# Designs tried in a protein design chat: VHH binders against Formyltetrahydrofolate deformylase 1, mitochondrial (PURU1). Part 12

Target 1, 298 residues: Formyltetrahydrofolate deformylase 1, mitochondrial (PURU1), of Arabidopsis thaliana (Mouse-ear cress) (q93yq3)
Amino acid sequence: GESLDSSVSPVLIPGVHVFHCQDAVGIVAKLSDCIAAKGGNILGYDVFVPENNNVFYSRSEFIFDPVKWPRSQVDEDFQTIAQRYGALNSVVRVPSIDPKYKIALLLSKQDHCLVEMLHKWQDGKLPVDITCVISNHERASNTHVMRFLERHGIPYHYVSTTKENKREDDILELVKDTDFLVLARYMQILSGNFLKGYGKDVINIHHGLLPSFKGGYPAKQAFDAGVKLIGATSHFVTEELDSGPIIEQMVESVSHRDNLRSFVQKSEDLEKKCLTRAIKSYCELRVLPYGTNKTVVF
Short names: E, the ipSAE of ESMFold2; O, the ipSAE of OpenDDE; V2, 0.75 times the mean of E and O plus 0.25 times the DockQ between their complexes.

## First folded at step 4 (VHH)

Design g20 (framework vhh_vobarilizumab_d1)
Fold by ESMFold2-Fast, scan of step 4:
Structure g20 (fold): chain B 298 residues (1-298), chain A 122 residues (1-122)
Amino acid sequence: as target 1 above (298 residues)
Amino acid sequence: EVQLVESGGGLVQPGGSLRLSCAASGFTFSSYAMAWYRQAPGKGRELVAGITSGGRTSYADSVKGRFTISRDNAKNTLYLQMNSLRPEDTAVYYCAAKVEYTYYGTTYEDYWGQGTLVTVSS
C-alpha cells in the first residue's frame, strides 16, 4: 500500500448550529461539550434567554475535522441533545459540505429587488441556488433582467394571474424542489392553502416600515402621513397580510423637502438592501422564532 | 419524553359544563400552537378549538360561543371550558401540540394525547 504523507495538516471546516428549547441549567455546557468532545473549536457563541420567558436560544460557530466528526454524526450528536431538551429548533449547517439552499424568486411589475438579488448572487454574496424566477407579468426578452437570466440558465416562468385565479397550484408545482421562497415585490396575496401546500419558509419584502402602512402604496401612505422616517421590512409570510415575523428592517430620514417621487426612490433603495440582508441572515441560521410573532436575530 | 395528559372528562347532563385540562411535558410548550380535537364513535377526528403560542383563538362553528380554549404557559397546561353541552358533543377529546413556526425546512410531527372521554347524556 501507499504511505500517508505526514506533512498533510487536517482540514478544519466551519459549522453553524442553532438551538431553541425550554430554559434549563447547563444547556450551554452540554452544547459546548458536544463540540469539544469531538475535537471541535468554538469561534463564536451567542445566547439569548428572554426575561420572564423560560426559553433558551443559542447560535454557535465552530470549526471541526470532518474525518474525526463525520457530517452525519454531527447531526446525530446534536439531535440527541435536542431530544433530551425537547428542542423546537436544532439546525446544523456545514457550508462546505451541505448543498446551498434552493430558492425561487417571485415578483410582479417591479424588478429592483430581483436585480439586486441577482447581482449579489453573481458576486457570491448570496449562498443560494436560484432554481427559477416566477412572475405574473410578462417581460420583454431584450431587457437586462431577461438577458441576465438567459445567460445564467435561470428559467423565467410567466404565470398569468387574476383576482379570481391566482394559479397557486401551478406555482406550487414550479417551486416543489425549493428549500424556501422569496417574494421580491410579488403583489398577489398567497392563500393559507398555498402556505400549507408549500409547507416551507416564505420570505417577503414589504415596501413600508411595518407594522405601519400595511397593504398597497406604503410610500404614498407615509408621504401623506408626514413621517420623518421611511423604511422597508423583510418578514416571514403568514396567512395574515403583512403581519408575519420580522427578519430585517431598514430606515432612512425624510423631510418636507422630499416629494412623493423621492419617497418612492428611497423606499426602493431600502427594499433591495433589506431583502438581501434578510436572505443572507436566514442562510447563515441567524433567525429563530420568538414568541407569537417575533424573531431572535443573532 | 414528550407527554400530553388530558383530564376532566366524564358524564354530564345536557346543558351542563365541564373543564378539560391537558398537562404538557418534554417540549417547549410556550412555542407550540395547541388544539383540542374530538372523535365521536364511527367518525374521524375533527378540530374543536385552537390557540396559537400568543393566545389567538379559533373555534369550530358547532362549538362557537359555548366553548372557550385557554393556555397557561407558566404551568404548561391547555384548557377547554365547555358550557351548554349537547348530546352531539359526546366524543373522546384529544389534546394536540403543533409547531407554529418551523424555519430552515425543518419538519416536526404533531404531538397527541391519549384522549379523555366526554359523555353528554341524561
Scores: ipSAE 0.274, ipTM 0.575, lowest interface PAE 2.9, mean pLDDT 88

Design g21 (framework vhh_7zox_3)
Fold by ESMFold2-Fast, scan of step 4:
Structure g21 (fold): chain B 298 residues (1-298), chain A 122 residues (1-122)
Amino acid sequence: as target 1 above (298 residues)
Amino acid sequence: DVQLVESGGGLVQPGGSLRLSCVASGFTFSTYAMGWVRQAPGKGLEWVSDISSGGRTGYADSVKGRFAISRDNAKNTLYLQMNRLKPEDTAVYYCATKTVTYEYYGSTYTYAGQGTQVTVSS
């Protein structure tokens, strides 16, 4: 049989692979040889090996012919390499073949992050399928946001919550078919039971520059503290409030000439950009765990 | 090369016990979280148990109170003591390494070898 006939021009499609394992001789060569042996070509690669830690991180972008290297075989070949090196992470995505990540967006009263996410999504700049929007605040059907969601067939679920009843079981049922969750200014704290029950990644936007100004009203805390930089932080949600591994941060300068309203406005502008960048990085497999509470971001 | 070599499986009657072992080589075993996953005939992979580098343990609800995970860092060996075995515990059991950091994009478990077959039948 002549299964590798090169007489026909291939149609090449992009793939992404991330890899994290104990550092060892020959990892880059094995990953490169795997792709090359199937007729693929590496277009970009990033490697990180910390000076004081015997671990290896890589992210490869490549192109390949899906007829010669079927999608299921791509998974098998990278899994074989993951086994040889005892990989801690080995994830492959082929954006033109694989379904987009399914997300739900959770928010409270403020919707500036949701609006930004929806605009980026509509522009094709946010590579997700939005399964639903969940809010503990009701919104009028004739608002621009509600009209947008209706036009695009995205359900909006109003889930009325109190301190005594956060309705987490109802929310878990609504999000059961998602790949990860996005908290876009959702102001109720998700319990450890919720996080264990969901069992997948949850990404939050915090309207302050972590680890400073945890909890409520970080723009006011920053104003009162006389800071010269304000920021927003996107991070993974853990049981400890505003303490999960950081994915992205954005900052802007402030001075004695900025009043509290100016701090709030600058904060909201940073939040919108910070969250969308973090979600894009996650979807592109750029974010990997590092140490006990840190990230590598390629 | 990194290797995880499982052993200790076999045929047992319901209510019986088995002890699985996994010998690790090619990495610094003591610094990594380790676990066991299983695959029953015609089903997907199921997480069974894990143990951190510091000795903290976790168990799937289906095995809690019946199975006990342990490790011997001096011997680079992971163990799973399985008690009160049931027919539904029949599966290939795989030793896996797990990161001590947060899991992203789902599971970070890595499997080695063919696993060890456990069959619970009369």
Scores: ipSAE 0.175, ipTM 0.544, lowest interface PAE 3.0, mean pLDDT 85

Design g22 (from e05 with S57R K100E S105E S107Y; framework vhh_8fcz_2)
Fold by ESMFold2-Fast, scan of step 4:
Structure g22 (fold): chain B 298 residues (1-298), chain A 126 residues (1-126)
Amino acid sequence: as target 1 above (298 residues)
Amino acid sequence: QVQLVESGGGLVQPGGSLRLSCAASGFTFSTYAMNWVRQPPGKGLEWVSGISSSGGRTTYADSVEGRFTIIRDNDKKMVYLQMTSLKTEDTAVYYCARTETVTYEYYGTTYTFDYEGQGTQVTVSS
């Protein structure tokens, strides 16, 4: 060719597309043809069609040349297909071009989930920008967490809350520039007004295997019930307590030899791993809505 | 108060033409993509056509491609469906549907039918 850069091999970059619509003949062909027509190569393709529901879900990972298929054109081409099928969901992410998701982390007294998130973030394993940490508990400046936040220039906001005053308007102001929120053992219930005012996704970690053991002290509830498996659940926050769509669950075996302290220690390990996995899956567009209160996770 | 009011339906001979209109109110019309969907007797909803918020892009179901044209007038807050070469299979109640393009960082851009109007009956019969 005669273009200034024609002698240089194109740099192919990864893209992800998720799609959800009413099931119809030829959807996979249209989606794959869209990528192939622009010289893209599909690296992975997952499809889910429920047995008793006329809906279609897919997630594709592909590589493409952003010179031949500009980022804005990728959106337009998939939007054309989305409109054709009346899609309920169609989203593209290109990690090397698109900005990282901005998050705020909310917690109460326990910080094991925050610590894990910060370590994974520092290691480059969580593709987010942490805008701030918000807690209804004060922390000493010489703690590991506070020194970490100071080293990285991440603000810590102590927001003193009571049962009668959850200071939700103050929290909304602090999180206004975030893309989603993470509740890392934040023990105050967020109201429907908060969720409507925020208007974006909120992901929680619950220290129990949902739908069982909702509310406070699920590890003690599980211990008292004599369970043989304990778990942690990461889910979307809805107005209904501990009932939002589930993103990720992790389990660990327990026996009559485990005391309550052993249950709590195993629970905390599951919680930190479950939350970090859920956030990573979310950022990679692996989580799609399914039915009235469920998810598809690719 | 969101309102979508369809009109222009009626009885038409096969091969005939008909123009449907949808008057929108109670929202910023120019920021929403608009669609026509239809429900044939005894069947579920079928998507027919869509038009982007600017009017710069249109899409059609395979069953109507080349026969129907969707247009919008953002100043008048109207969306139209021009139907030609009508077939008996086009008999349905036609609904105007607002599709809100909402960006969730979770999913990027999500397309849903937020609201449907009361509908207008189209009957293609001899």
Scores: ipSAE 0.000, ipTM 0.108, lowest interface PAE 19.9, mean pLDDT 82

Design g23 (from e05 with S57R T59Y S107Y; framework vhh_8fcz_2)
Fold by ESMFold2-Fast, scan of step 4:
Structure g23 (fold): chain B 298 residues (1-298), chain A 126 residues (1-126)
Amino acid sequence: as target 1 above (298 residues)
Amino acid sequence: QVQLVESGGGLVQPGGSLRLSCAASGFTFSTYAMNWVRQPPGKGLEWVSGISSSGGRTYYADSVEGRFTIIRDNDKKMVYLQMTSLKTEDTAVYYCARTKTVTYSYYGTTYTFDYEGQGTQVTVSS
């Protein structure tokens, strides 16, 4: 009821708020009081203040009553605090009310990352709406991945590319209604013109531990170099090859007993887990800019 | 058709005051946050001030806080910028802008502006 029966418990829903500004006295108190004043409860509160920088980062998870604190008022209340502190970032997400992020998945010949993401998406573990899959490789309709996409009504767009024609204008048209892009072993380099034209975040999986082993065949490069750890890196795409801000990395030990095939198999297992963790972190507002080319990941 | 028409600019001496006006039409004014954005000579656009859809909340860039006041009249579909203690650094073309989408990205929260008007020139000099 509308305050007719006080025995009715409010339905509390989860919200997430991220905040980044110049460091100042009272920020944590102001942010927590904002939530508490409306009867909200903080479930988690992460703060980062670098030792040599006068900057503040926070991420809070809370539960609140959307009747007592309407979604539009949540935004207005945090915007007031953001203005007080001149915040560089202040974003609220309420997963049960706000639409899921729309993504397109780009891949080439290898599909292990796509398959893993589709399985996690089906299990409700990947908080996105998959708008389409785009590949520069044709796939037979009777393959596992193509049957999966058909069953779930996810379009697959075969966009034939060459070194001379990457068909970037066609891809831009296909992805215009997405919130961000995911490169799941897409092996064509996206141009600066594409990145500017798209104008939103692009997340890539690189099958090597950056900043080492940039470019092609990083598992072979690692094998040839005699490394004792291999890894995979998920990062934001920038015009400079394999040099965008890092979101997530995963590693596994290797030894002289691992042959090249073993390196490749371990690499592929790390790639699919690394990419899905990075996408989940991004969607949960865990990734914030730090310095010129670094990240804070909560 | 969405239309925003700015007025009230002019030449003013340092320390002076001006009131800018923006007349909105072609959309449900009372549901949109409104902003003032300026472009100084030879520089890019910079955000100056914002006001919530209800008028209950106002926001200012550090450079103008305490000197400028943003006001709206939803019945008249007007937004105003009252400028006091004007400085030579306030010289710019001032634009009225409707807030579009605030989106999360790695590169920061971005305010995009929809249907920027023709602008009104403010010159602060003797």
Scores: ipSAE 0.047, ipTM 0.453, lowest interface PAE 4.2, mean pLDDT 85

Design g24 (from e05 with S57R V102I S107Y T109V; framework vhh_8fcz_2)
Fold by ESMFold2-Fast, scan of step 4:
Structure g24 (fold): chain B 298 residues (1-298), chain A 126 residues (1-126)
Amino acid sequence: as target 1 above (298 residues)
Amino acid sequence: QVQLVESGGGLVQPGGSLRLSCAASGFTFSTYAMNWVRQPPGKGLEWVSGISSSGGRTTYADSVEGRFTIIRDNDKKMVYLQMTSLKTEDTAVYYCARTKTITYSYYGVTYTFDYEGQGTQVTVSS
């Protein structure tokens, strides 16, 4: 590792570790001792042990000296603990050293979620590298979104699709170097073959409060059903339509005085906020599997 | 530096037995799961067997279950593969491998195998 000049103070940098394994005596002490033994200091520690499940979840935020505890050694030390406990998840991230997650954004006709993601990204509030944008809809070069993408050197790939040809092989080639995908109102259903071929996490925004109003036009379904809450759901994509594990939900009150246009406007506002919150939580290692089709969100 | 040194291979007749050895250095051996993987002539790598860090759990590929036994000695930093009832199809270069994590997802951790030795050649032929 690099040595600090004797004339400068040690610089401590933040790290995050998440851990999920079978519950056992001493896990908290073992994880804490790992950090403390290397001169690190724990700033936050969240633990979840569900009733009657004998599983353990933790998320640690800590600071450490990368000269005394090099990044490669941090990985080895946590992998050692993960192997010992047969961990289902053990992930460490050091935001100032580690490369940002590479993502591609997929959308169809509606772009309000893409626009929000781009603005949050530009403001430094989304810790991702945007590799490209892919759409099954063509966009005029003079639109707000197309000018933004051009200005920032983000490629836009128009991939024309039909029910007979979703061009999934072409999309797989475009996204092969990404860490995860974001569906920002992409209205084609991704096949099981696509999901297996991609082999990584896919996060979607559904413009409805799941598990209610699955499929198309959920704002209209909600309006017709006379609901008193409208919402948006961000979730992991699975082979079952609109049924993957939920990451984030946002809601707003509605009444008989809201017309369909009001429902749609409230829905769009919730969608863009819900998706950006879900992506931020995912990138901060806050989202872990729980039970058959559920999440722990720290 | 992590080092894994395989030995014990050779030429045996079908139905014969061999014991492979792997000497580990450069890491805390007792905290890692260990594996045997093999590469038959003209084929890709095939996982054969795994053993937990304590030695309390063992796993085997369907093709070798009941014929091979994986053992470890944490004090000596050794892992062994006892092979019996050898078949022509067992002919391969055998590698000792430390479990390495490469990807993380919502659905679990994906593991690969860290191996850098020359391996040990096992040939089953009359």
Scores: ipSAE 0.029, ipTM 0.386, lowest interface PAE 4.6, mean pLDDT 85

Design h01 (from a02 with Y110T; framework vhh_7yz9_2; at its last look DockQ between E and O 0.01; V2 from the best seeds 0.00; counts 0 for: pae O 14.2 > 2, unsure alone 64.3 < 65, placed apart)
Fold by ESMFold2-Fast, scan of step 4:
Structure h01 (fold): chain B 298 residues (1-298), chain A 123 residues (1-123)
Amino acid sequence: as target 1 above (298 residues)
Amino acid sequence: QWQLVESGGGLVQAGGSLRLSCTASGFTFSSYAMGWYRQTAGNEREWVAFITSGGRTTYADSVKGRFTISRDNAKNTVYLQMNSLKPEDTAVYYCAARTYTVYSGSKYETDYWGQGTPVTVSS
């Protein structure tokens, strides 16, 4: 009988699996055995079992031979385990085979978060396909940002909004083929109808340390309140303003010696880092729903 | 708006056969894993048969060799062929749909469930 050509070298590729179900004896063994039985090797394994909640969360990183364990069979094997345990989440991602997540970036007047995301994306640090940028503010074509988008073939859609017309149907049409949305200082409130119509995850950056200082001008609210920590929060968007499940937070110390402009500058730096970390965590399947309005972040 | 509509239940004599159908609308059926479950009075709902999005089938030991699950993606329908029926198979049968192909960090995957169809096997 014929065997594999002796000149062929096996190629091992990385995979990620996240799992969430009701807690049961032997889940870790079943998940790890699934990978090992197909010749895969686990490189990292995180588990969270909350006290008194009878639920199980895991995230595994592994390497495998896609010839021995084809991508379709990876899905089949994990679906079989998911069904056995009545899993609430069971998702596999193989970054070298699976398409990158497609995103649209929404922003208003301030572009510091957009600029940071574009730099991280260009450096290969943000594993997404940027389908377009949408803004309710017009930008001159000769600005660095607009020239960057033009060079990379990323469309910029100016969607003029008013209090009476937020142009949500037009935005829904522009983002219909995205996997998730990123609000990079988009200052219009998305309605419940928009969120239901889109039906997928929307990640926002709020320039304040939630749950404190919701709404407008959080840096000014923090300054007026005499806080000793200023922060930024990245969270999932829900119908309730600035109240969705939190993904990431970053803080920096402030004192009576910081004026309002210093608060704003520190906030801006935290916002850039907070949003990019949250998006990276999301793309790496590190974020899972927990309870009614919380997250597990591995 | 999603819907699962079961049909094909009824009264049958021991040793007989029934074919249950479940037709889906309002979601991309081919992306969903499909299952059949049953519930008898005083007992929890139990899984009986499962078919993955790629067509792999698994069965509970109590029905293995007698029941066959299949799917027709063109018709958005999953079937359960039940042969050699026993009085112990008497139950309300439920169709369920679940996707494991789409990641969400904010939402639990939601099972879509049918209303159930009764099957009575006479001795």
Scores: ipSAE 0.673, ipTM 0.853, lowest interface PAE 0.7, mean pLDDT 89
Fold by OpenDDE, look of step 5:
Structure h01 (fold): chain B 298 residues (1-298), chain A 123 residues (1-123)
Amino acid sequence: as target 1 above (298 residues)
Amino acid sequence: QWQLVESGGGLVQAGGSLRLSCTASGFTFSSYAMGWYRQTAGNEREWVAFITSGGRTTYADSVKGRFTISRDNAKNTVYLQMNSLKPEDTAVYYCAARTYTVYSGSKYETDYWGQGTPVTVSS
C-alpha cells in the first residue's frame, strides 16, 4: 500500500504588522528577517521615513504557516524587535484568526452613515463586530435599519440626552467592551472626561472639509463661501472639537447650479463613504499617529 | 461598572419596620427607573416596587399600603420603607436598575441587580 504522502500544502494565512520607532539602520532588515526566519513570505512592505524627523514607520503584509509560527509567537517575536528599537508602536493582526474589532456606533437623527456601514458590514467589507448602536433619538417605527439591527442581534440603545445631561457615564458603560467608537453624525460633543474614561480611539465623521468648515453647518458655510469643492472628513476625536488627526477625506465638485439642498445631499454621500473607508483603514492597521496632530495612512 | 449595593436588611418582628437602601454607582442614577425585588429559596424573584426616573411609583399588590419606595438622586440611592412587616415578607431583597433596549422600534426592559440583602420577619 503506497503511503500516499498527501503533502497537504501548508495553508498559509495572511498577517499584517505595523511598526513605529525612532529611525535606525537595519530596522527593515530585522523585521523582514523575523518573518522569513519563520518561513513567512512578505507580500507587501511600505515604509515612511520623513526627512526632518528621526522616525520610522512601516507596514508589512505577509503570509505564514500558523503551525510553524504560532500566533502567540508571532507577537513575541515582533515584540522582541519592538523592545530592541524602543518602538512606540508594534501591532500584528492576523485577520483569519484574530477577533474582529468590536465597535459601537453613536448617531443622532441622521442615519445615512449607519445605513452605509451596515450594508458594508453585511457584505463583509467592513471587518468589525458591531456591538451596539447608541442614539439620542428614538426610532419608533419599524424601519429598515431597525429591522436589520434586530435580525442581526445588534441592540439599539436610545439614550435621551439634554444640554444639561449628556449621559456620558451611561454611554461609557454601554461601550466598555469595545475596541473603538464610531461617531456617525452623533452631533454631540464628547467631554474630555468621557474620552479619558473610555481610553480608546474614537473616530468621527464630519460633514465638511476640516479644518475649514467646523461646526454644525458646514454645508451652509461652504455654500455661502462659494466653494467649488465640498467634502467630508473622518478624524480621531480629541477634546478639541473637530480638531483631531485626520484619517480620511473625500471631496466632490460643486457649481453655481447647486443649491444648499444639493450641497447637503452630496455631503451625505461623501460622509458615508469617507467614514466606511476610515474604519476599514483603521482595522487594517493602515492608520498610525504622526506627530501631535497628523496621521500616517498606508 | 454598574454597581448596586443593598443595605438595611436584618431580623425584625412581625409588625415591625425596616428601611432598605440601595446605593448605585457606575451610571447616571437619575436617568433610570429603580426598583426592588424579593426572592425566597426555591421561588422565582418577584417584583415589589418600582420608581421611575420621574418619581412615579408602582407597587405589587402584596405590599401596597405597607411599603414605600423613594429615591434620592443626589445620593444615588433608592429606598424601600417596609412597614407592618409580615412573616410572608421574609426574603432576600434585591435592588434593580431598569434599562431599555430598542429592537425594531420595540422597547425591551432589562434589569440589573444588586447582590441582595436578607430580610427575616419573625412571627
Scores: ipSAE 0.000, ipTM 0.212, lowest interface PAE 14.2, mean pLDDT 90
Fold by ESMFold2, look of step 5:
Structure h01 (fold): chain B 298 residues (1-298), chain A 123 residues (1-123)
Amino acid sequence: as target 1 above (298 residues)
Amino acid sequence: QWQLVESGGGLVQAGGSLRLSCTASGFTFSSYAMGWYRQTAGNEREWVAFITSGGRTTYADSVKGRFTISRDNAKNTVYLQMNSLKPEDTAVYYCAARTYTVYSGSKYETDYWGQGTPVTVSS
């Protein structure tokens, strides 16, 4: 044993792995051994095995040396395990190496969700690339939001729509290079043809707690009805209106002490927070399909 | 639209060989793992062989040493070389592409299957 000079330490980077398969003995051992055999260190591990179903879900966070365990080898090693268990889902992300998810934001008149997302994106709290913003409403170029978009090089596309022509082919062209879409108060119903043509996830924000109050329900109506709870729901879009798998829900109490303005402000705050959290959970691989219309959210 | 087309099946004597091909279109073939499955009438499909995007292979015990899976990313094609065939290998053979990395607008990931190519091994 001779001593050799060393002045280098490995740079360890984070990785995330999500796994979904039929439940079996030894899955966690196999997955953790895969990571450990390459010198990786697990920092967090979540497991869910639902009662009355024979399925297994997990999400691991780990740190590893990308020189010792190259990115392509990480894929191959987890693909081998996925095949052995007939996995329904096996996804790896390495945020420092992998490209950020590219998204487009669709909205109509109301921009409170767009503004919140732009601020979180600017602060580095939302790990996406925003390719464009699309709206069926034209906005003056001298407004705060339009100057923000211009300053950051984010295109704004006005796509005028009518009840007879939603311009969905135009929208499909604008978003073809995105990883998923975000409906930040887009008040037009996307057709089944649009959803099939896009072929990727679409995440929406709904004003209210689903499954109740499908469709539009203005804050004024809830205020006048004297509700004691308000909410917001972020969910995947399917052909059935407001019925896709829920990603995130938020609630807040209201009382007689709320006037209409404070009620509306609380409602809008729930919407923007709910949507932002849903998008962050999605990008961090925390959201998995479960059952016919449910999700696991780690 | 994703499409997988198998070919190369047929009737062969026990101890003989066949090479199956599966040509893919409508997706970035080199990014996906590919597999071969087989099915007899009235039974569930059984896994036969698997090849990762990086070329690592895995086989069912019943075919190890006799079958070889390979891929040619330039031709968007996965192959199954079947040697020393037995009557028990008689089945319709399907290729499949599995997606492990995509959140989609559907509720669930869907395996993509070819139409199948029949293989009959006579005694």
Scores: ipSAE 0.006, ipTM 0.288, lowest interface PAE 9.6, mean pLDDT 83
ESMFold2 (binder alone), look of step 5: mean pLDDT 79; pTM 0.785

